# VH-VL binders against b0r0t1r1705to1887: the designs that were tried, part 7

Target 1, 183 residues: b0r0t1r1705to1887
Amino acid sequence: RLRVLADVSGSMYRFNGVDGRLERSMEAVCMVMEALESYEHKFKYDITGHSGDGFDIELVRCDKVPKNNKERLKVLKTMHAHSQFCMSGDYTLEGTEHAIRELAHEEADEHFVIVLSDANLERYGISPDRFARVLTSNPQVNAFAIFIGSLGDQADRLQKTLPAGRSFVAMDTKEIPQILQQI

## First folded at step 19 (VH-VL)

Design z3
Fold by OpenDDE, fold request of step 22:
Structure z3 (fold): chain C 183 residues (1-183), chain A 120 residues (1-120), chain B 107 residues (1-107)
Amino acid sequence: as target 1 above (183 residues)
Amino acid sequence: QVQLVQSGAEVKKPGASVKVSCKASGYTFTDYYMNWVRQAPGQGLEWMGEINPYSGNTYYDEKFQGRVTMTRDTSISTAYMELSRLRSDDTAVYYCAREGNYGNYAFDYWGQGTTVTVSS
Amino acid sequence: DIQMTQSPSFLSASVGDRVTITCRASQSISSYLAWYQQKPEKAPKRLIYKASTRQSGVPSRFSGSGSGTEFTLTISSLQPEDFATYYCQQYWRYPLTFGQGTKLEIK
């Protein structure tokens, strides 16, 4: 059982023109969906988002995963639309906590939560220490963070703060499938 | 209603150990981190550490590393804080405090406190 | 460790006064700040969390503001029951740390 948590907060949209963060997030989600396509018989996965509107925003249901590019595109459009019109706020911690708690109650041989995030946690008022704590809050759930498009220095700092082996840096979204294989 | 009820006052000799209990009620014990904070007479608040009642994982302030042990018994929704090798400057009121979750962090509920006196 | 410095350490005021207590963090803690009230022989009581969110049941005369390194607790109109010691606390980084406290006394 796998849950992916994506950032669809308003800041993703608002600053997309500056650094392309929403596009990277969408690409990352797309890469995840593509990477998991061949494993759908083995893994049950869903994708949820967090924003100022909440920490449990449905993007992909485990019983209705995208089967083709058209359906994947629909997911990305949903992300984009949500980010554009949602209330301000970031629920990275809440979303991660909720993902872990919810997933822990589901029957599976293994449980995984993957948080797709920007490496600028501190800039967004997200405590790295708190994030680290949340990631390790349930030993039954293997929670990881993939920082996308991170500056090297910021990513390095975060990796030092987070538990060893619980964070990955994807400078390019194309690295995400490989990272998933490592998890 | 949420309640944290701590064990009674303790008087200990230097070098001894003390174990304070904190019984939680009115909420799901394993869903909230439990913290311990002490306060020496006439002094401020000092955070000692936290425990995740679900996993049992702990994080202690470095000042207390090696002397403090935080545990829990989920069957009776009780958290414990044991402090060993007691010295006079450990004399204080010890509080258990629940930390909120889902962004509602910091200590929203406190025990009534347990006075621990270390005296030769 | 993040040091939390409150000012003033002691404050004398009268009923009805507007009172402001300041808390400074040695580094940015974003909005990860809480305020507690403690009366003699009692456990602390959380008044404010997330810098400005008032705890349920706390009178509206209590308010918190600030972000980053500077924070304030304001009591708009001091009531007799408000004379106590107040503490700020950061929970941005471990270890969690408190300010040294502000004792609010009756003038």
Scores: ipSAE 0.916, ipTM 0.958, lowest interface PAE 0.5, mean pLDDT 95
Fold by ESMFold2, last read:
Parts: C-alpha cells; structure tokens; sequence
Structure z3 (fold): chain C 183 residues (1-183), chain A 120 residues (1-120), chain B 107 residues (1-107)
C-alpha cells in the first residue's frame, strides 16, 4: 500500500509565479500516476494533499485510480483549483504523521508513504530533525522523502540530516520514476 | 485523565545502577513519545533522551550515551529509564514527560518525579 | 547544541503587575518553543507551546510571542499563585535544551 503526499496549499498557488512550485508539484504527481499506471495489480495506492484547510485532501483514491490522460488531467485540475481557493499553510509534518498512522492500520504486505517536497523545510519553519523522526516513526510503514528541483548543496545537507535511504533528490520531476523504482 | 505515575525514591551508592519506572494511563501509550528529564538540587532542567514506545527506538543526549538505557513494556503501559555507573552528581529528581504529536512535540504531561540520591 | 538564555534570571514583582520574561536561542528555532511553570517540589507544567499557543486550562493572563531567536512570556496581571520558576525549551533540534530558568517572586 502506497500513499503519496503533495502540497496543495494556497501558498503553492500564490507563489507559483515566483518559483514555479505548484507546477513542480503537479508535474511530480503526474509522473507518479504515470509511473504506477501499469503496476496497479502490484500496488494499492492513493495520492493525498495538504494545505491550510487540512492534511487529508484526497487527490487519487486507491479504488478510483486514473486510467487515462483525461482522468489524470482531472486530478491535476483538482490540485490547481484547491490551491487557488484554500488558505496558506504548510502541514507537512502533520500530514506525513497522519499518513503513516492511517496506513499502519490497513491490511497489506507492505506500507509505503512518499512525501514530495521542494527541500525548503527550514525556510517554511519545518524542523528537519522532526521530519526525519516522523519518517522513521513506524517500522511497519516505509516512509520516504523526494526533494524536487533543489540545489545540490541544500539537498545534500537535508539528506545528511534525514535517515539514510529515506530521502532522495530529483533535480527535476523526470527523475521521479527512477526514484520510485528504488523504493 | 492523562496520568504518569513514577516509582518511588531511591538511595544508591556510587557505581550502582538505578531503574525508574513511569506508568502511563488515560491515553494510548504507544501513540506518544516519552522523554526523560532530570533536575539536580537547586538547578534547572536537563533533557536526557526519548523513546518511541511503539518501536522501542531511542535517542539520547550525548552526555548520557553509554550510561542510560530507556525501555518500555507496552503490555503494562510503562516506560523505564536506567542510569548506570552512578556518581554523586547524578543526584537529582528524574521526570518522565509525554510528548505531543502532530507537530506538537513539547511535553504536555509530566510524572511526579523520582528522587535519586547517590551517596557514598 | 542550541543554547537557550533567559532574562532575567530573578524577578520580583507585585500582584497586578505586567511581567515579561525573555528567552533567546543561539540559532533560529522557528516557533518550536515551549514555556513551563514549575512550583517548588512539583513537576513542571506546560503553559505555552509553538511559541504562542496556550495550553488548555492555562489562564488567559499568560501569553507567549516571538519566533526565530527571540521569545517572550507575558503575565498580564500577576496573581499570588504565579510564584514559580519559568523555563523556556526549544524542540527544534537535538538535543532538546531548556533555558536556565527565571525565578519569579511575588512581593
């Protein structure tokens, strides 16, 4: 069982013109959906978001995964619309903790949580030590972070802080399918 | 309703070990990290380390690494802290403290404290 | 290690006074700051977490503010039961650290 957590906050929409953060998040979600398209028989997955309005925003349900490009576009449109109208706020720690706790109760051979982030944790007031602890908080749930579009030195510092093998750097979203295979 | 009840006072000789217990009630024991904090007479608070009661994983302040062991028994909702090779400057009140979750990681409930006196 | 420094270390004030205690961190801790009250021979009690969020059951005269490296605890109208030692604590990075304490004496 696999859950991917993405940021759909109002700050993602409002700052997208400055740093492209919403577009990167939407590209990452699209790459995840495409990478998992042919593996639906092996993986029960969903994609959830977090924002100022909460941290359990359903983007892809595991019983209604998108099967074609039109359905995938609907998911991306939902991300865009939600970020446009919701409050600013970052719930990365809370959302990750919730995802791990929720998946731990589901019946499956393996449980995976993947957190998509742009590696600006400290800038947003998110403690790297606390995030690292959340990722390893439940040994039954394999939790990972994928940092997207980060400069090498900032991403390198975060990887040294985070548990070994629990964080990955994608210099752009095209690297995400390879990273998912490693997981 | 949340309550942390610690074991009674201890008097020990230098070189001995002490094991302090902390019994939790009123909440799901495995859902919250447990921390241990000590306070020497007339002094401030000193963090010693933490344990995840679900997994048993620990993290200790470097000052205590090699002398402290934190464990738990989930069947009786009890956390333990053992400090070995005691010296007189380990004389203190030892507290267990529950940590919140979902980003609220400060200590919301404390045990009553256990006085440990190390005297030759 | 992040050092937490409180000011003042000792404070004497009258009932009804507005009292402010300052806590400074040696590096930014964002808002990962808690305040505790400890009365003699009692366990600490949490007053404030996340720099400004009041713990349920704590009187409204207690308030916290600040972010980054400078934080304050304010008691807007001091009461006789507020005689205690107050500690700030960061939980941004390991090891977790406390300020040295501020002993408040009510005249």
Amino acid sequence: as target 1 above (183 residues)
Amino acid sequence: QVQLVQSGAEVKKPGASVKVSCKASGYTFTDYYMNWVRQAPGQGLEWMGEINPYSGNTYYDEKFQGRVTMTRDTSISTAYMELSRLRSDDTAVYYCAREGNYGNYAFDYWGQGTTVTVSS
Amino acid sequence: DIQMTQSPSFLSASVGDRVTITCRASQSISSYLAWYQQKPEKAPKRLIYKASTRQSGVPSRFSGSGSGTEFTLTISSLQPEDFATYYCQQYWRYPLTFGQGTKLEIK
Scores: ipSAE 0.582, ipTM 0.853, lowest interface PAE 1.5, mean pLDDT 82
Fold by ESMFold2, fold request of step 22:
Structure z3 (fold): chain C 183 residues (1-183), chain A 120 residues (1-120), chain B 107 residues (1-107)
Amino acid sequence: as target 1 above (183 residues)
Amino acid sequence: QVQLVQSGAEVKKPGASVKVSCKASGYTFTDYYMNWVRQAPGQGLEWMGEINPYSGNTYYDEKFQGRVTMTRDTSISTAYMELSRLRSDDTAVYYCAREGNYGNYAFDYWGQGTTVTVSS
Amino acid sequence: DIQMTQSPSFLSASVGDRVTITCRASQSISSYLAWYQQKPEKAPKRLIYKASTRQSGVPSRFSGSGSGTEFTLTISSLQPEDFATYYCQQYWRYPLTFGQGTKLEIK
């Protein structure tokens, strides 16, 4: 069982013109949906968002995953619209903690939580030490972070802080299928 | 009603060990990190480390690495802190403190404290 | 390690006074700051967390403010029961650290 968390906060929209962060997040979500399309017999996934409006924003339901480009585009349009109009604030820690606790109680042979984020945790007021602790808080849930489009010292510093094998850097969203294979 | 009840005062000689218990009630014990903090006479508060009661995973301040062991027994909702190779400057009141969750990671409830006196 | 420095270390004030205690972090801790009150012979009690959020049951005369490296605890109208030592504490990164304390005596 697999839950993917995507950042749909207002800062993703507002700073997209500076570094393309919302576009990269939407590309990452699209790559996840496409990569998992042929693996539905192996595992069941959903995608939820977090923003200033909360941390349980439904983007893809596990019982209604997109099956064509039209449906996938609808998901991406929802992400874009939400980020444009949501309240300010961040729930990365709360959303990750909630996802881990929720999936721990579901019946499955393996539980995965994957957090899609950029490497700017400290700028958002998110403690790297606290995030690392949340990712490793439940040994029955395999929680991972994928940092998208991060360059330089920010990504390197976060990978040194986070547990080995629990964080990945995708410089290009096309790396995401390879990263999912490693997980 | 959240309560943390600690074991009674201890008198030890240098070189000995002490094990302090902290019995939790009024909440789901495994949902909240437990921290240990000490306070020497007339001094401020000093964080020693934490334990995740669900997993048993711990993190200690470097000052105590190799001397402190934090454990728990989930069947009786009890956390433990053991400090070995005691020195006279380990004389202090030792507190257990519950940490909040969901991003609010300060200490919301404290035990009454356990006085440990180390003298020859 | 993040050092937390409180100012003043000792404070004497009258009932009804407005009192401010300052806490400075050696590096940014965002809003990961808590304030505790400790009365003689008692365990600490949390007053404020997230720099400005009041713990349930704490009187409204207590308020917290600040972010980054500079934080304040304000008691808007000092009461005799507020005699205590006050500690700030960061929980931004390991090891968790406390300020040295501010002893408040009420004249």
Scores: ipSAE 0.610, ipTM 0.858, lowest interface PAE 1.5, mean pLDDT 83
Fold by OpenDDE, fold request of step 22:
Structure z3 (fold): chain C 183 residues (1-183), chain A 120 residues (1-120), chain B 107 residues (1-107)
Amino acid sequence: as target 1 above (183 residues)
Amino acid sequence: QVQLVQSGAEVKKPGASVKVSCKASGYTFTDYYMNWVRQAPGQGLEWMGEINPYSGNTYYDEKFQGRVTMTRDTSISTAYMELSRLRSDDTAVYYCAREGNYGNYAFDYWGQGTTVTVSS
Amino acid sequence: DIQMTQSPSFLSASVGDRVTITCRASQSISSYLAWYQQKPEKAPKRLIYKASTRQSGVPSRFSGSGSGTEFTLTISSLQPEDFATYYCQQYWRYPLTFGQGTKLEIK
């Protein structure tokens, strides 16, 4: 059982014109969906988002995963639209905590939570220490973070703060499939 | 209603150990981290550490590493804090405190405190 | 460790006064700041968390503000039951740390 948590907060849209963070996020989610296509027989997965509107925003349901590019595009459009019109706020920690708690109650041989983030946790007022704690809050759930488009210095700092083996840095979204294989 | 009830006052000699209990009620014990905070007479608050009651994982302040042991018994929703090799400056009121979850962090509920006196 | 410094350490005021207590962090803690009230021989009580969110049941006269390194607890109109010691606490980084406290006494 796998849950992917994506950032669809207002800041993603607001600053997309500056650094393309929303586009990277959408591309990352797309890479994840494409990468998981070949493993649908092994993993039951869903994708949820977090924003100022909440920490459990449905993007992909486990019983209705995208089967083609058109369906994947629909997911991305949903992300874009949500980020554009949602209330301000970030629920990275809440979303991660919720994902872990919810997933832990589901029957599976293994449980995985993957958090997609742009590695600017501190800038967004997200405590790396708290994030680390949340990731390790349930030993029955293997929670990981993939930081997308992170600056070298920020990535290094995050790697030092987060538990070993629980965080990955993807400077390019094209690296995400390989990262997923490592998990 | 959420309630944290701690064990009674303790008087110990230097070098001894003390174990304080904190019984939780009114909520799901394993869903919230339990913290321990102490306060020396006339002094401020000092965080000692936390325990995840679900997993039993702990994190201690470096100051207490090697001397403090936090445990829990989920069957009776009780957290324990044991401090060993006691010295006079360990004399304080010890509090258990629940930390909120889902972004509602910091300590939203406190025990009534347990006075621990260390004297020869 | 993150050091939390409160000011003032002691404050005398009268009922009805507007009271302001400041808390400074040695480094940015974003909004990971809580305020507690403690009365003699009692356990602390959380008043504010996330820098500005009031705990349920806390009177509206209590308010918290600030972000980063500077934070303020304000009591708009001091009531007799408000005379106590107040503590700020950061939970941005481990170990968690408290300010040294501000004792609010009746003038």
Scores: ipSAE 0.915, ipTM 0.958, lowest interface PAE 0.5, mean pLDDT 95

Design z3
Fold by OpenDDE, last read:
Structure z3 (fold): chain C 183 residues (1-183), chain A 120 residues (1-120), chain B 107 residues (1-107)
Amino acid sequence: as target 1 above (183 residues)
Amino acid sequence: QVQLVQSGAEVKKPGASVKVSCKASGYTFTDYYMNWVRQAPGQGLEWMGEINPYSGNTYYDEKFQGRVTMTRDTSISTAYMELSRLRSDDTAVYYCAREGNYGNYAFDYWGQGTTVTVSS
Amino acid sequence: DIQMTQSPSFLSASVGDRVTITCRASQSISSYLAWYQQKPEKAPKRLIYKASTRQSGVPSRFSGSGSGTEFTLTISSLQPEDFATYYCQQYWRYPLTFGQGTKLEIK
């Protein structure tokens, strides 16, 4: 059982013109969906988003995963639209905590939570220590963070704060499938 | 109604150990981290550590590392804090404090406190 | 460790006064700041968390402001029951740390 958590907050849209963070996030989600397509028989997965509107925003349901590019595009459009019109706020911690708690109650051989982030946690007022604590809050759930398009220095600092082996840096979204295989 | 009820006052000699209990009620015990904070007479608040009641995982302030042990019994929703090798400067009121979850961090509920006196 | 410094350590005021207590962090803690009130022989009570969010049941005369390294607790009109010791706390990084406290006494 796998849950992917994506940032669809207003800041993603607001600053996309500056650094392309929303586009990278959407690309990352797309890469995840594509990577998991060949493993749908083995993995049951869903994708949820967090924003100022909440920490459990449905993007992909586990019983209705995208099967083609058209359906994947629909998911990306949903992300874009949500980030454009949602309330201000970031619920990375809340979303991660919720994902871990919810997933822990589901029957599976293994449980995974993957948080997609741009490694600018501190700028968003997200405590790295708190994030680290949340990721390790349930030993039955393997929670990881993938930092996308992060400045090397910021990513390195975060990795020092986060538990070893629980964070990955993807400078290019094309690296995400390989990272998923490592998890 | 959320309530944290701690064990009674303790008087110990130097070198001894003390174990304080904190019984939680009115909420799901395993859903919230439990913290321990002490306060020496006339002094401020000092954070000692936390425990995840679900997993039993703990994080202690380095000052207490090796002397403090935090545990829990989920069957009776009770957290424990044991402090060993007691010395006079361990004399204080010890509090258990619940930390909120889902971004509502910091300590939203406190026990009534347990006075621990260390004297020869 | 993040050091929290409150100012002043002691404050004398009268009922009806506007009171301001400052808390400074040795480094940025964003909005991960809480304020507690403690009366003699009682456990602390959380007043504010996330720098500016009032705990349920806390009177509106209490307000918190600030972000980063500078924070303020304000009591707009001091009431008799407000004379107590106040503590700020950061929970941005471990270990969690408190300010040294501000004792608010009646003038």
Scores: ipSAE 0.914, ipTM 0.957, lowest interface PAE 0.5, mean pLDDT 95
Fold by OpenDDE, look of step 20:
Structure z3 (fold): chain C 183 residues (1-183), chain A 120 residues (1-120), chain B 107 residues (1-107)
Amino acid sequence: as target 1 above (183 residues)
Amino acid sequence: QVQLVQSGAEVKKPGASVKVSCKASGYTFTDYYMNWVRQAPGQGLEWMGEINPYSGNTYYDEKFQGRVTMTRDTSISTAYMELSRLRSDDTAVYYCAREGNYGNYAFDYWGQGTTVTVSS
Amino acid sequence: DIQMTQSPSFLSASVGDRVTITCRASQSISSYLAWYQQKPEKAPKRLIYKASTRQSGVPSRFSGSGSGTEFTLTISSLQPEDFATYYCQQYWRYPLTFGQGTKLEIK
C-alpha cells in the first residue's frame, strides 16, 4: 500500500511564474504515475494533495488510477486548478501525519508514504525537525520525502535533519522513477 | 474530557532514582506525543523529552541523556518518566504534558505536576 | 539550542491595562511559538499556539502575534485573574525551549 502526498497549495500557483514550482510538482506527480503504472498489479497506490483547503485532497484514488496519458493529464489539471483557487496555507505536516495514520490502519504487507516536497521547507514555515518526527512516527509505515528541484545546499541541510534513508533529492523530476525503485 | 493524572510527591536521596507516572484519559493515548517538563522552585520551565506512546520512541534533551528514561504502558494509558542518579538540583515539580497533533502542536494538556525533592 | 528571551521579566500593571510581553528567539522559528500562563502551584496552561492561534476557551483579550524571531503576547484589558507568570515556548527545533518567564504582578 502506497500513498503519495503532493503539494497543491496556493503558493505553488502564485509563485509558479517565478520558479516553476507548480509545474515541477505536476511533472513529479506525472513521473510517479508513469513509474507506478507497471507495478499496479503488485500494490495499490493513491495520490493525495494538501493545501489551505485541507490535507486530504483526492487526486488519484487507489481504485481508479490513471491508465493513460489523458487520465494522467486530468490529474495534473486538477492539481493546477486546485492550487489556483484554494485558500492559502500549507499542510505538509498535517497531510503527512494523516497519510501515515490512515495507511497504518489498512491491511497490507508493507505500507509506504511518499511526500513530494520542495526542499525549502523552512521558507514555507515547515519545521524540518517536526517533519522528521512525523516521517518516523509509525514504524509500520515507511514514510519518505522526495525533495524536488532543490538546491544542493538546502538539500544538504535537510539530509542532516531528516533520518538517514528517509529523504531523497531529485534535482530533476526524471530522477523520481529511480528514487522510487530505491524505496 | 482530557485528563492527565500524575503520581504523588517523592522524596529521594542523592544518587537514587525516581519514577513518575502520568495516566492519561479522555483521548486515544497512542495518538499523541507525551512530553515531560520540569520546574525547579522559583524557576522557569525546562523541557526534558518526549515519547511516542505508539512506538515507544523517545527523544531526550541532551542534558538528561543517559539519566532519563521515558516509557509507557499502552494497556493502561500511562506514561512514565524515570530519572536516575538524582542530585539536589533535580528538585523540581515534574509535569507530563500532551502535545497536540495535526497542526495543534505545543502542550495543550498538562498533568497536575509531581513534586520531587532530592535532599540528603 | 534556540534561546528564548522574554521581556520584561517582571511587569506591574493594573486591572484594565493593556499589557504586552515580548519573546525573542535566537533564530527564526517561523510561527512555532506557544504562550503559556501559569498561576502559583498550578500547571501551565496553553494560551496561544502557532504564534497567534488562541486556545479554545481562552478569552479574546489574549492575543499573540509575530513570526520569525519576534513575538508578542498582548492582553488588551487586564483582568484580576490574569496576574500570573507567562512563558513562551518554541517547538521549531529540538530541544524544545522556553523563555525565562514574565511575572505579571498587580500594581
Scores: ipSAE 0.899, ipTM 0.948, lowest interface PAE 0.5, mean pLDDT 94
Fold by OpenDDE, last read:
Structure z3 (fold): chain C 183 residues (1-183), chain A 120 residues (1-120), chain B 107 residues (1-107)
Amino acid sequence: as target 1 above (183 residues)
Amino acid sequence: QVQLVQSGAEVKKPGASVKVSCKASGYTFTDYYMNWVRQAPGQGLEWMGEINPYSGNTYYDEKFQGRVTMTRDTSISTAYMELSRLRSDDTAVYYCAREGNYGNYAFDYWGQGTTVTVSS
Amino acid sequence: DIQMTQSPSFLSASVGDRVTITCRASQSISSYLAWYQQKPEKAPKRLIYKASTRQSGVPSRFSGSGSGTEFTLTISSLQPEDFATYYCQQYWRYPLTFGQGTKLEIK
């Protein structure tokens, strides 16, 4: 059982014109969906988002995963639309915590939570220490963070704060499929 | 309602150990981190450490590393804090405190405190 | 460790007064700041968390503000039951740390 958590907060939209963060987020999610294609028979996965509107925003349901590019695009459009009109706020921690708690109650041989995030957690008012704690809050759930498009130095610093092996840096979203293979 | 009930006052000699208990009720014990905070007479609050009652994982303040052990018994929703090699400056009121979850962090509920007196 | 410094350490005020207590963090803690009230021989009580969110049941006269390194607890109109010691606490980084406290006394 796998859950991917994506940031669809309003700041993603508001600052997309500045640094393309929403585009990176959408691209990351797309890479995940593509990477997970053809594995649906092996494991169940879903994708949820967090924003000021909540920490469990449905993007992809486990019983209805995208099967083609058209369906993937629909997911991305949903992300974009949500980010554009949602209330302000960031629920990275809450979303991660919720994902871990929910998955822990589901029957599976293994449980995974993948958080797609930015290495600049501090900039967004997200405590790295708290994030680290949440990631390791349940030994039954293997939770990881993939930091997308982050500066190398910031990512390195953050990785030192996070538990070993629980974080990955994708300077390019194209690296995500390979990272997923490592998980 | 949420309640944290701690064990009674303790009087110990230097070098001894003390184990304080904190029984939780009114909520799911394993869903919330339990913290321990002490307060020396006339002094401020000092965080000692936390335990995840679900996993049993702990994090201690470096000041107490090697002397403090936090444990829990989930079957009776009880957290324990053991402090060893006691010194006179360990004399304090020790509190267990629940930390909220889902963004509601910090200590939302406290035990009544346990007075630990260390004297020769 | 993040050092939390409260100001003032002691404060004398009268009923009805507007009281402000300041808490300064040695580094930015975003909004990971809580305020506690402690009365003699009692356990602390959380008043504010997330810098400005009032705990349920806490009177509206209590308010928290600030972000980053500077935070304030304000009591708009001091009541007799408000005389106590107040502590700020950061939970941005481990170890968690408290301010040294502010004792609010009757003038």
Scores: ipSAE 0.916, ipTM 0.958, lowest interface PAE 0.5, mean pLDDT 95
Fold by OpenDDE, look of step 19:
Structure z3 (fold): chain C 183 residues (1-183), chain A 120 residues (1-120), chain B 107 residues (1-107)
Amino acid sequence: as target 1 above (183 residues)
Amino acid sequence: QVQLVQSGAEVKKPGASVKVSCKASGYTFTDYYMNWVRQAPGQGLEWMGEINPYSGNTYYDEKFQGRVTMTRDTSISTAYMELSRLRSDDTAVYYCAREGNYGNYAFDYWGQGTTVTVSS
Amino acid sequence: DIQMTQSPSFLSASVGDRVTITCRASQSISSYLAWYQQKPEKAPKRLIYKASTRQSGVPSRFSGSGSGTEFTLTISSLQPEDFATYYCQQYWRYPLTFGQGTKLEIK
């Protein structure tokens, strides 16, 4: 059982023109969907988002995963639209806590939570220490963070703060499939 | 309603150990981190560490590393804090404190405190 | 460790006064700050968390503000029951740390 958590907060849209964070996030989600397509027979997955509207925003349901590029595009459009019109707020920690708690109650041989996030957690007012604690809050759930579009220095700092093996830095979204293989 | 009830006052000699209990009620014990904070007479608050009651994982302040052990018994919703090799400067009121979750962090509920006196 | 410095350490005021307590962090803690009230021989009570969110049941005369390194607890109109010691706390990084406290006394 796998859950992917994506940031679809308003800041993603508002600052996309500055650093392309929403586009990177959307591309990351797309890469994840593409990478998981060939493994649907082995596990079921869903994708949820967090924003000022909440920390359990449905993007992809387990029973309705995208089967083609058109359906994947629909998911991305949903992300974009939500980020544009949602209430202000960031629920990275809450969303991660919720994902871990929810998934822990589901029947599966293994449980995985993957948080797609920007490497600039501190910039968004997200405590790396708190995030690290959340990721390791339930030994029954393998929670990981993939930080997208990180600068070298930022990536290094995050790796020092987060538990070993629980965080990955993707300088390019094209690295995400390989990262998923490592998980 | 949420309640944290701690064990009674303790008097110990230097070098001894003390174990304080904190019984939780009114909420799901395993869903919230439990913290321990002490306060020496006339002094401020000092954070000692935390425990995840679900997993049993702990994080201690370096000051107490090697001397403090935090545990829990989920069957009776009770957290324990044991401090060994006691010194006179360990004389303090010890509090258990629940930390909120889902963004409601910091300590939202406190025990009544346990006075630990260390004297020769 | 993150050091939290409160000012003043002691404050004398009268009922009805506007009171302001400041807390400074040695580094940015974003909004990961809480305020507690403690009366003699009692456990602390959380007043504010996330720098500015008031705990349920806390009177509206209490307010928190600030972000980064500078934070303020304000009591708009001091009441007799407000005379106590106040502590700020950061929970941005471990270990968690408290300010040294501000004792608010009757003038």
Scores: ipSAE 0.899, ipTM 0.950, lowest interface PAE 0.5, mean pLDDT 94

